# Designs tried in a protein design chat: VHH binders against Chemotaxis protein methyltransferase (cheR). Part 23

Target 1, 268 residues: Chemotaxis protein methyltransferase (cheR), of Halobacterium salinarum (b0r4j5)
Amino acid sequence: MTDFQTLLEFIETETGFATSYYDESYLDRRVSARMRRRGVEEYAGYLTLLEEDDDDERAELLDTLSVNVTEFFRDEKVWTALRDVLLELADTVRSIDIWSAACADGREPYSLAMLALDAGLDPRNVSILATDIDEDALARARAGRYESTRTADISDQLGFLDNPQEYVDREGDRAFVVNDRVKDLVTFERHDLITGDPKSGFDLVACRNVCIYIDKQYKLPILDTVSKSLREGGHLVLGQTETLPGEVKERFEAEDPRIRIYSRVADT
Below, E stands for the ipSAE of ESMFold2; O stands for the ipSAE of OpenDDE; V2 stands for 0.75 times the mean of E and O plus 0.25 times the DockQ between their complexes.

## First folded at step 14 (VHH; framework vhh_8fcz_2)

Design w3 (from u2 with T59V T98A Y104R; at its last look DockQ between E and O 0.31; V2 from the best seeds 0.00; counts 0 for: pae E 2.4 > 2)
Fold by OpenDDE, look of step 14:
Structure w3 (fold): chain B 268 residues (1-268), chain A 121 residues (1-121)
Amino acid sequence: as target 1 above (268 residues)
Amino acid sequence: QVQLVESGGGLVQPGGSLRLSCAASGFTFSNYQMNWVRQPPGKGLEWVSGISYDSGDTVYADSVEGRFTIIRDNDKKMVYLQMTSLKTEDTAVYYCAAYDSSGRLDYFDYEGQGTQVTVSS
């Protein structure tokens, strides 16, 4: 066993991150990036560090591996279309159930919540489940506090909305906190898209922030799970660059291929 | 060693066509979504097109939809980009990039050295 493989085994055992599901090259790139940040050059040295610093560094590593780079209302065209989807759903179903898969720090599910509220939907009829494998990310998400950085302006991200102050409170010059009106629509849960329990009954599933390199053998199971989680006529929104395997693609009709929104069709 | 080698770039007039090729080696080609990305002069990297590992699905940026076609050959470990109705704004260095599952442009597994495409009258 190589030092890197030993490290991966440790990561999987101690953090619960299923390294075996991911491409080794991807893991190597992400781990190496984290190692560089910690000034460690060798995998064995990094393993030692992880053993000694079992809380902080492990959390940081998991965050690094999970690739939690999200933003509010990423790709405005998609969200404009999603508004219409929500409005249509409101006319067709009694209660809208939404699943935000791989929700990272929560900006996507909160965007969905804000969108629903902004569209005038009754909050009692909207439920958003937000899941991620990274518990630390979920903790951040639950807090619902975001800070502008040099590369991410939260105010600009929220610019999609005419009145973002209805949904977030300012804390100082840089910090934004999602208010309870929005938070009440969202429930966060740790979930592994590969090994987790299947879910069902959703009218809308967002899977736009899955920025991981998983082994091919697990891609279909993930997408299969996602596809089965949708009601007939439900909607799937994917990342802009994400493709569907042919086997899964037949389960959907593209509403707009350019913005990666699909409708779940009846199984044949 | 992983290698992606792009070719087929060149100078073309607006309305013209080009076919880019990418030869892949050193990794399990059929496990990856293959993509074309481009970097226009003075601009950041822009995603152009993607094709699933099984060719079951293709996706395009809005700017190239209807004009570009992505094709792959897993047996030959090749990916192609047929470009038609080229515009001046299509001028860029084009890169072949491998992804497994990515919702972000800057997260890719492998990329090549690129091929220059210049559209000018």
Scores: ipSAE 0.118, ipTM 0.588, lowest interface PAE 2.1, mean pLDDT 87
Fold by ESMFold2, look of step 14:
Structure w3 (fold): chain B 268 residues (1-268), chain A 121 residues (1-121)
Amino acid sequence: as target 1 above (268 residues)
Amino acid sequence: QVQLVESGGGLVQPGGSLRLSCAASGFTFSNYQMNWVRQPPGKGLEWVSGISYDSGDTVYADSVEGRFTIIRDNDKKMVYLQMTSLKTEDTAVYYCAAYDSSGRLDYFDYEGQGTQVTVSS
């Protein structure tokens, strides 16, 4: 039991943030950023700072840990626009093939599945491939079970839908389990966006929150893979804070600059 | 080590303008997207704007779209935020941010003290 693990147990106990559900490298980066801000070099020293009833630092740490967690229907304005994209696709293609690239614990691909069902699409004509390199995240995604926390209310996240009970079952007060109707649309696969072969023929690719703040050495191969996986006229959706570098931007046309949804144009 | 130094904040009246600057060092600046984030009094961090490494694309939060402009100069290793039509709601400490994450989740890493913007009469 390391000093870091002791710190994480304290954080979970005292703040309610479920540190045990997150990658330790992710947590370490966020904790270390706060430690640098406070001039503390050791985990044990930081734990002491938190134990001494410094509610200002506890609140700052909680905010830092919570800013970029996964959620259902993340950035709800995009999901309103995605509903229109799915309806247009249903009118123009026989089968809609969707790829949720870097799906983490599965909330994005399940949000896509729920959206398709809620929009009235025929489930026999919708297929969602969800990929990630992290097998532990994929195991959680396949289970499709999520618990509300103090800062992540699953019921609120699902509030984008009028009737979320059609898609998830409640397990007690805090847990939500994605039902088989939704799970049937999603296939989970391990895939490395940097080194893996491009996929092809997708009508919609969600590549959200995987390329932000990344050195172009890693970002360009990921975006190249995603670009090649789309058919001409297929749609790319990015995270709300993400940009397309000029080197790849010419392959796409923005539908609305405020919405991170793009259409792949013909190759030059 | 990465260092980001924000400046240019101040006290302005509603409707006023300010230009924030961020000087970067300790990393290959031209390889990274740069962002501005802000922390209003008593609230958590709020993303404001981002710009691709080659300035080919910019993105803005809805609350600032049309009023703020993000600009970068890779030769000088600077990023700027031109703010116009300022509102009292824009009062916050502003930080610039960059970080090479694992690609799993959003992450902001800021190392400066930020720069205070106060919009009041």
Scores: ipSAE 0.413, ipTM 0.754, lowest interface PAE 2.4, mean pLDDT 82
ESMFold2 (binder alone), look of step 14: mean pLDDT 79; pTM 0.804

Design w4 (from u2 with T59V L105T; at its last look DockQ between E and O 0.37; V2 from the best seeds 0.00; counts 0 for: unsure alone 64.3 < 65, grease 24.4 > 24.2)
Fold by OpenDDE, look of step 14:
Order: C-alpha cells, then sequence, then structure tokens
Structure w4 (fold): chain B 268 residues (1-268), chain A 121 residues (1-121)
C-alpha cells in the first residue's frame, strides 16, 4: 500500500469521506493542493498531521475533497429562472424536451423533473434525457438514491422546494430516494459529448457539469454538439463558472449572463 | 507541471483598487479558461471570475460583478484581476486557478500560494 493509499484509508475511516467513490488521481490532486497550503510535502507527513487530531485541518481537507458538483437545485437563482423558462416553454410548445448533459449521478435531471412537476406542468408533456459517459454514474442516477454526508445535506439541497416529500422518499435519517413520479420523466443514456451521436430537437439543454473539458480541443466539440442539439429559440444553461468562447458565442443570446442561461439564435 | 504564481495583493481602504497578476506556466495557457478564486478568512474557497481561453467571454460572481475585471494575455501567459470599489468582504487570499480536469466538477485546481488582499479602514 502506498503512502497515499494509506492516507486515503485514514481519511475514509476517520472522516467518513468516501474516498472509494472518487478517482484516485482526482483525490491526489486535491489532497496535494491542501498539503501545499499546509506546507507539507509528503503524504506520510500529512497523515501524521491529520492523526494529531487537527479537527480544523480535517474539516478543511473535507471541504477540499468534497465535490458537490451534483447537487439538487445547485444555485437556486438559476433554478428559479429555469422555472420561468419551463413555464414559458409550456405555453409555446406541445411537449418539452430537455437534455441534461453530463448528468453524473442524476441529481440535475431529477431537479429538472421536480421543477417541472412543481411548476404544475403535465408530466406527459415533459421528457428529460439525461446522459453521461460514466456508466457507474448512470447506474447511481438510475437508482436515484442519495445519502446525506457530512458535507452534503440532501434535505438542504431539496429545500428549494416547499414540499420535497412529493418527489422523494426518505429511507432513514440520511437516505433519500427519488420516487417514480419523478423518475418517469427521466431517461438515462450513455453518451459521449465529444464523439457521440448528434442529438437534436431539445427545448432546453443543461450543460453545467462539463468543466473538466477545459481544453478547447474538447470544449469546442462539446459546445458544438450542444448548440446543434437545440432548436432555434431553445435554451442553454451553463455552469456558473463556465465561459462561452467567442467562436460559439454568436450562436447564443444571453437571457441572463449572470445565471448563464442563453437562447439559441438562428444560424446566419 | 502546472505552475501559477499570484501577485499584486496588499492592504487597501474600502473603495480602493488593486490589480492582481498571475503568471502561468507548465501547460498550454491559451487553450484553457483561467479563473480567479478567493478564500475569505474562516470561509471556504469561492469562485470570483473566469475568462475564456480566447478572451471572448468573461464571467463574474455576483458579489464582484461590476467591480472586478478579469483580463488575460496569452502571449505573456498572464491573467489579471482589476479590482475596484473594494469592500471589506473582499478580504481574502486570492488564487489563480484553472478547472479541475479529473471528473465532473467545477472545482478549481491551483498551484500557487495566492496573494493576500486586505480591505480595511
Amino acid sequence: as target 1 above (268 residues)
Amino acid sequence: QVQLVESGGGLVQPGGSLRLSCAASGFTFSNYQMNWVRQPPGKGLEWVSGISYDSGDTVYADSVEGRFTIIRDNDKKMVYLQMTSLKTEDTAVYYCATYDSSGYTDYFDYEGQGTQVTVSS
């Protein structure tokens, strides 16, 4: 066992952080970044630091490691705006087709489904395609079971809704399962945003979790795929920190640049 | 290996201005979005601003919108953050950062030690 693996075991056993759910290289980068901040160069040294019952450091490490990218209703202001988008779409189209790209563990597409239902839309007129390249993530998504952790409270995430119990069932104190009413709106499919088959006809595309593709050689194909998937006048919602390169920016009009919602414009 | 070196921080009064700089190396700078993030005292890391690889787009946190300006120079492999109308709540260690490339995350990787910005009367 490497020093790093020993460190990960410690982290998992002592903090409850499920290191086994994350890529080791990711954890290495994040841990190393934290180590640098503490002036520690070796994993064994950092383990020693953590073993000395430095609760503050353990807390900071957990914050560093915790990837809360896939939260229910992450960035409430965006979801408030999306409610309006869905309502508008309901008035303009017979059936709303939504694509949640890079849906990870499924909390985003389920959030979209819940939002639609909460907005009073007819479930028969809403279809959500959720795709990801990671089959394991999709398996988790299909299960629709989520557990609160030390750093992620599912109940708080669902607090965006007045009556979250309409959409999820509790299993004990920490576990939540998305019910069939919500699941019935969502179809999961494995899809590669770069090399996968093109998609089209969507009224709304959520592409908020693709920040890993930071190199333009990947980002541009993804944005091209996404832009082509939208009908004219369709809506794109990006991550809060995601930029839209100039070369694709002309394909969109910002509805609200602060919340990263755009409308697909007609091709010139 | 990715290296990011921040500078330009300091002590300033509310309403004042500062310009932060970040020197980047170890990767194809012009292919990546660059970001500024900050860590206020006793708080977690928060994203501040981002600029596309081609400078075609900039984004800002609500808390800094209209006050901060992010600029990059791909030839020099530099990214800047012009801060104006500084507030006490802007006090933080500021880091230059790029996106995490490991998975479905919008968290940032940064290698530098950051630069301290203190806004105090």
Scores: ipSAE 0.640, ipTM 0.829, lowest interface PAE 0.7, mean pLDDT 88
Fold by ESMFold2, look of step 14:
Structure w4 (fold): chain B 268 residues (1-268), chain A 121 residues (1-121)
Amino acid sequence: as target 1 above (268 residues)
Amino acid sequence: QVQLVESGGGLVQPGGSLRLSCAASGFTFSNYQMNWVRQPPGKGLEWVSGISYDSGDTVYADSVEGRFTIIRDNDKKMVYLQMTSLKTEDTAVYYCATYDSSGYTDYFDYEGQGTQVTVSS
C-alpha cells in the first residue's frame, strides 16, 4: 500500500468516514490542504500527527472531507417552484413527508420548513426528515444558529421570504437563530445514502449538490435509494448543475427540467 | 496523468456557429458527468452545460438553453459543445471539466488550457 492508502485506511477505521467511496483526487486535495496548514509535507508524517493529535486534527480533517450546503434558499428560482409544489401537495394529501437528503448544516431543511409555513401549510401536517453522514454538521443543524460572515450574509439569504422575522430570531447584529416554530417541523438523523437503512413513502425529496459521490459506482446507488424513497407521484429536486442519468430517469417524469424538479412515475 | 484538451474555438460573427471539442485522458471518463464552463473577459468562471455519464440527461445554463447542445462519446473519450446563434456575450475561454470534489457542484476540476471563442462583428 502507498503511504496515502495507509492514511485513508486509518481515517476510515478511526473516524468512520467511508473514504473508499470517494474520488481519490478529492480525498488527496482535502488531505493535502490540511497537511499544508499543519506544515507536514509527507503522508506518513501526517498519519503520525493524526495518531498523536487525538481529537483536534482528526475533527478538522473530517470537517474538511465533509460536504456542506451553506446557504438558505440556494438557487432561488427552485424555491419559487417548490412553493407551488408544496401548495399542490397540501391540496392532494393529508400529511406531507419531506426528506432533505445530505442536509449538511441544516439550511436546506430549514428553508423547506420556512417555505411550508410561509405558504400557509398546517405545521401539524408537515414533517421534514433531514439526514447527513457528518455528525458535527448535524449538531450545528440541530442548534439552528448561523452567523453572517464577510462572504455569507444570512439576512440576504433569508430575503427570499417576505417576513423572515416570523421564523428566525436575531442575536446581536450577526447571528440568526431558527426559532422553535420552524425547528418543530424538522427531525435530524445520521444516515449514509449508500449503506444506510432504506427509506420510503416521501412526497418530496431534495437531493441537491451531492458531489462527493460523483463516480457512477456510488452516484447510481444514491439515486436508486432516493428514487425508491418516493411514493408514486412524489417529487424529486436535484441541484442546478446535476444530471439524472438515463439508468434512473425512466422512473421519473420531468415537471420542470430547467430547475431540476421531477415526479416519480407509477410502477408498471 | 489527467488531461483535458479543448479545441475548436475561433472568431465568429453574431448568429454564427462553432463546435468545441474536448479530449480526455488519464481517468475513467465514462464514470463521470462532464461539464463545459467558461470564463468571459475580466469575469469569473461560469458553468455552461453538463451531461450525465451515460448521455441520458443534459442540463444547460439559462443563458445558453436552446442554443447550445452538449454531446459526449465515451468510446472516444470526447465531449463536444455544439454552439449556434452565438451572441457577443458568449465570448469567453471555454473549458471542459468534472466537478471539484470539495463538496460543491459549483466548483470544477481538471480544467485544460481552454479554447477561445470570440463573437464579434
Scores: ipSAE 0.559, ipTM 0.821, lowest interface PAE 1.4, mean pLDDT 83
ESMFold2 (binder alone), look of step 14: mean pLDDT 79; pTM 0.805

Design w5 (from u2 with Y32H N35H T59V; at its last look DockQ between E and O 0.26; V2 from the best seeds 0.00; counts 0 for: pae O 9.5 > 2)
Fold by ESMFold2, look of step 14:
Formats: sequence, structure tokens, C-alpha cells
Structure w5 (fold): chain B 268 residues (1-268), chain A 121 residues (1-121)
Amino acid sequence: as target 1 above (268 residues)
Amino acid sequence: QVQLVESGGGLVQPGGSLRLSCAASGFTFSNHQMHWVRQPPGKGLEWVSGISYDSGDTVYADSVEGRFTIIRDNDKKMVYLQMTSLKTEDTAVYYCATYDSSGYLDYFDYEGQGTQVTVSS
């Protein structure tokens, strides 16, 4: 095994971060960034640093490995189309079951909840399951508190909505807290898309921007799990740059391929 | 080490066509989704197009949809971008890349210089 692979195995076994699910190039960039900040030139030296009782560096490493850029209403064009999907579902089913698969810190499932409320759907008929493998991200998601940064202005992200004040409360100048009206629609759960129990019966599944960082060998199993979780005619939405391998794509027809919304077709 | 070598750029009049090429090496090309990104003068890097590892699916930015076509040849380890109906706003350095990301599209890490496309009268 290479020194890098030895390091990744240590990280996975000692911290529980599933390095084996991620693309190695992605991991190397994040690990190398920490190595540079600590002035360590070699993977073996960095492993030694982590093996010592240095919990501060382990925590910093985990933060950089698990931090992904997330946004409310990410890629706004898709959210206009999703409003139409939610309105159609409200007209055709009694209860709308939505799954935000790999929800990170919760902005996606909260965006779905806000969109449903803003479209005038009855909140008693909308249920959003939000899952991720990262319990630290889920803890932040449950809190529903977000702070603007130099590169991420929460007010701008919420600008997709005409009246965002109906869904979030401000705390000071930079912090926003999702209110209980929105939180009541979302249930957060730890779930591993690769090894977890299968799910089924969803009307809409969002699996956006998670497979960007996942090694190829796990992308197909994840997409297979997501495909099987939808009822016939249910909707899948992916991230703007994401694609469906041909084998999985056969299970779908494009509602709007420009914005990555698909409908599950009947089994062959 | 991943290497991506872009070529095929040049000076073109509005309405013209170009075909960009990207030769890939140093990784299992057929296992990776491939992308084109571009950097217009004085602007940040923007995503252009992506193609699945098996060519079963393609995706395009709104600004290029209907005018650009991404193509790959796994046997030759090549990615292409067929550009038609070029506009002055298509002027940029174009790069191919092996991974897609939102907000952090610094594909320079894959050692390509990019290829310059200039659309002007």
C-alpha cells in the first residue's frame, strides 16, 4: 500500500469518515491542504502527527474533508421547475413523500420545505426525509442555523423566494435560523446510501451534488438505490453537472434534462 | 499523474465553428465523467459541459445548449467539444477536467494550459 492509502485507512478506522467512498484525488487535495498548513511534507509524517494524541488536528482534518459548499436553492433554475413538480404532485397524490438523499447541512431539504410552503401546499400532506452519513452535518442541519460568509451570503441564496422572512428568522446581521414551520416538514436521519436499508415509495428524490466526490465504483450502487426508492412516475433531481450512466438512465425519462429532472419509468 | 492536453482553439468570426480536443492520460479514463470549463477574459471559471463515462448522458450550461456538443472516445482517451454558432461571449480559455464541482472549478490542477478560443470580427 502507498503511504497515502495507509493514511486514508487510518483516517477511516480512527474517525469513521468513510474515505473509501470518496474519490482519491478529492481526498488528496483536502489532505494536502492540511499538510501544508501544518508544515508537513510527507504523508507518512502527517500520519505520525495524527497517530500522536493530537485531537485538534484530527478535528481540523475532518472539518476540511467533510465541508462541502452548500446553498439554499442551489442552481435556481431547477427550483422553478421543482415548484411545478410539487404542484402537479399535490394535484395527483394525497401525501407527498420527498427524500433529500445526502442532505449535508440541511439547506437542500429546507429549500424543498420552503418551496412546498411557498407554493401553497398543505404542510400536513408534505413529508421530507433528509439523510446523510455525516452526523456532524446532520447536527448542524437539525439546528437549522446558518451564517453568511465572505463567499456565501445567505440573504442572496434565499432571494429565490419572494418573502423569505416567512421561513427564516434573523439573528443579528449574518445569522439565519429556519423557523419551526419549515422544520416541521423535515425529518433528519443517518443513512448510508451504499450499505443502508433500501427505501421505497417516494414521489420525489433529490440526490444533488453528492456523487461529485464519490469514487466511480460507488456511484452506480448509489444511483441504483435512489432509482429503486422512487415509485413509478416519481421524480429524480440531480445536480447541474451530474450525469446518469446509460444503464441507470434507462429507468428514467427526462422531464427537463437541462436542469436534471427525471421521471421514473415502468420497470422493463 | 493525470494529464489533460487541450487543443483546437483559435480565432473565429461570430457564427463560426471550432472543435476542441482533449487528450487524457495518467488515469483510467473510461471510469471518469469528463467536463469542459472555460474562463472568459476578466471573469471566473465557468462550467460548460459534461459527459458520462459511457457517453450515455450529456449535460450543458444554458449559455451553450444547442450550439455545443461534448463527445468522448474511450478507446482513444479523447474528449471533444464541437462548437457551432459561436458568439463573442464564447471567447475564453477552454479546459477539460475529470471531476465536476460547484463553485471550485480550478481544473488547472490537472496540468492543462487550456486552449484559447477568440470570437471576434
Scores: ipSAE 0.276, ipTM 0.678, lowest interface PAE 3.7, mean pLDDT 83
Fold by OpenDDE, look of step 14:
Structure w5 (fold): chain B 268 residues (1-268), chain A 121 residues (1-121)
Amino acid sequence: as target 1 above (268 residues)
Amino acid sequence: QVQLVESGGGLVQPGGSLRLSCAASGFTFSNHQMHWVRQPPGKGLEWVSGISYDSGDTVYADSVEGRFTIIRDNDKKMVYLQMTSLKTEDTAVYYCATYDSSGYLDYFDYEGQGTQVTVSS
């Protein structure tokens, strides 16, 4: 076993990050980047550091491995369509259960919450579960505070809504905090899409942020899990560049394949 | 180490065409989606186009739909962007990219130098 493999095994065991499912080259790049930040040049040295630093560095590493570059209302045409989906669901079910898988820093589940509220849905009838493997990301998500950067303008991201001030509060010129009205719709939970417990009963599942650096052999299991989490007639929204594997296509009917929204059909 | 090297940019008149290339190395190319992004002058990065790992699906920004075509060659570990009917607003530095672990466009430190595309009369 190489020093790097030993390091990966440690990471998986101690942090729960399923390194074995990821492309090794991706892991190497991310780990190496973190090593450079810590001034460590050797994998064995970094392992020692991780062993000595029980929480802080391990958390930082996990954050590094789980890059969280997300946006509010990413791909507006998708969110326009999702508004219609939510309205339809509101007419067909008593309570809407939504799962935002791989929610990163929470902007997607909050977008879903904002969308639901903006659509006039009763917040008592909407529940959003947001999951991610990265605890640090989830902590950020729970905080619900976001700052504009040179490459990420939060105001522009929220521009999808006519009155974003109903859902976020400004803190200074660059910071935005999701208000409690929105936060109350969202529950955050750590979950591994590959190894985690199966979920079920959802009316809408957003799986738009499937880990591209997960080995492709595990993509099908992820989508299998996601497909099984949906009730019949539920909706799946995928990433714009994602397609349903042949093995699971029969479980869905395309609502709008161009924006990757599907309906779960009855099992045959 | 992961490396992305873009090429094919240049100066072209409106209505012209260019073909960009990206050579990828240092990772299992055929396991990953590939994308093109661009940075117009004075603006942030903008997503342009993406292609699935097996070329089974392609997607485009609305601004380039119908004009640009993304192609990949997994054997050569290459991704291409055929640009036609170029407009002045297409002026930007173009970068090859892939998704990060969160499913969003990944701008790792291995990002290439990009290739300049200038559309001007």
Scores: ipSAE 0.011, ipTM 0.315, lowest interface PAE 9.5, mean pLDDT 85
ESMFold2 (binder alone), look of step 14: mean pLDDT 80; pTM 0.819

Design w6 (from u2 with N35H T59V Y104R; at its last look DockQ between E and O 0.47; V2 from the best seeds 0.00; counts 0 for: pae E 2.4 > 2, unsure alone 62.8 < 65)
Fold by ESMFold2, look of step 14:
Structure w6 (fold): chain B 268 residues (1-268), chain A 121 residues (1-121)
Amino acid sequence: as target 1 above (268 residues)
Amino acid sequence: QVQLVESGGGLVQPGGSLRLSCAASGFTFSNYQMHWVRQPPGKGLEWVSGISYDSGDTVYADSVEGRFTIIRDNDKKMVYLQMTSLKTEDTAVYYCATYDSSGRLDYFDYEGQGTQVTVSS
């Protein structure tokens, strides 16, 4: 085993972070960032630092490795606000069309579907389109099967809901499968937000998993596509840390800027 | 290639003010959204604030909104954090950061050593 592989094995056994499920370049970037901050140039030296029971560094490493992992109902404050948006839509439109743009492995669109059902919406009036460019992620999303790890407990993620058993089934002790009631609301499709044509007529677009498009030459086409895909007065949900550049701000009006919920305005 | 160098930290009394600076190099700074994140003693990393590439929009964590102001200067390749009404809870190492464009699982990439802010009575 290489020094790096030895280090990854130690990390998994000591922290429970499932290093074997991540590609090595991602892990190396995060591990190397911690090594630089500690002034350590070699993996073996960093392993020694971790082995000497430096609880502060083990915790810091775990935090670095765990940032940006997709979850059901990630950032529960947003999901409380989204429940209110869905209830308002149910009062104002006959059929609610939702787009989960860049849906990754499907936890976001399934969270939207579960939220709609939990809020008491008629499933015949809710339709969720979930798209991503990554076909492997879409295959996992369609399966709707997720496994808990020591650091990522699916049961805990579903804790936002009072009765998660209405929406997911257990498969053995560690696996959770989104049931047909939830899956029936979601359609998965490959779509490139940068080069693909705009869609149209959506009441709600969730665009919370597009951090890989941080350069403005990619971000602006994405926001243009999202803007054109919403109906006038439709709702946009961004990630908590995402911004609307001034070049596109005129197309949107803040509903709740702390939660990053916006409405499309007709002023394009 | 990317470098982010933080400075301006120090010891400040509660209610005081401090201005942090971050010098950026190795990328087209004006194309990227920039952030401040912090690590309080014995705790994990916390996001603090973000600013769009054109300064047209700023976002803040609830704990700092109304007290901190993020500013950028694209000509100088600098981002700043103006902190006022500082509290002991603001004690942390502060880092500037950007999104990692190499994968969707990494929202922030921070490369600097950070700058220590200590708010103590």
Scores: ipSAE 0.435, ipTM 0.754, lowest interface PAE 2.4, mean pLDDT 82
Fold by OpenDDE, look of step 14:
Structure w6 (fold): chain B 268 residues (1-268), chain A 121 residues (1-121)
Amino acid sequence: as target 1 above (268 residues)
Amino acid sequence: QVQLVESGGGLVQPGGSLRLSCAASGFTFSNYQMHWVRQPPGKGLEWVSGISYDSGDTVYADSVEGRFTIIRDNDKKMVYLQMTSLKTEDTAVYYCATYDSSGRLDYFDYEGQGTQVTVSS
């Protein structure tokens, strides 16, 4: 066992952070960054530091490792626009089919569900498929329970809505549980965006977390899959900082380039 | 190991222009989208601009849209940020960045020191 692996085992055992769920290279980069900030050069030295019951450092490390890749209503301007998209879809289609790809812990698909309900759409006419490759993430998503942390205030995230209590129940001061009204709109499924079965017929696809696949060898298949999943005129929502490779860019027309919402154009 | 080295910053008056450069090494540069981020004094890191691996697409923060241009040279493994119509609020340390495996804009093993941009009359 390497010094780094020993460190990871310690982190997992002592902090509860599930290091085994993350890519080792990712963890190495994050841990190393924290080490540099503490002036520690060796993993063994950092382990020693952590073993000395430095609760502050352990907390900082967890903040460093913890990635809030998804939030409720992340980028409010996008969600404001999505409300309009949903309203438009409600006028044009009988039922709205939404795909939340790479949904992680489920906050995005639940946000979509909440948005639809808040917009006054009939829940019977809205279906949200939420997929992720990570079964553990999906388990968390299905549970629909979220806790505020030092870096993530769930109440603030839900602040996009005027009456978030219509959609979530509080458990204590920090915990929130998405209620069944919202959950009933969302179906979770394990799916590999690269190798999984193709999907089709969606009116709206949210793929805002695809940037976890940073290499084009993964991005292209993912975006190809996503582009094919949309009906003509359907909408694609990407992450704020996500770019479209040239290979797939022609398949879309930007509705608003600033908020990364696109329309699927007809294939030529 | 991944290394990003920023340069080109300096002091400029409002309305002026600067061109930042980032030299990348330690990874297959042409396979990754690249970004610029900045940290204003007393503020957190904020995203500025991104470019696809093939330059086929560029994206900008609202605050810099129309004023900044991101360019890359895959042969030279360089990313550039042409800044025009600079404002005092553009004052920040600018960093070249890419996504890590978590999907976050981040640095790799070797973080750049950034380049200071100061816009002041």
Scores: ipSAE 0.314, ipTM 0.686, lowest interface PAE 1.5, mean pLDDT 87
ESMFold2 (binder alone), look of step 14: mean pLDDT 78; pTM 0.797

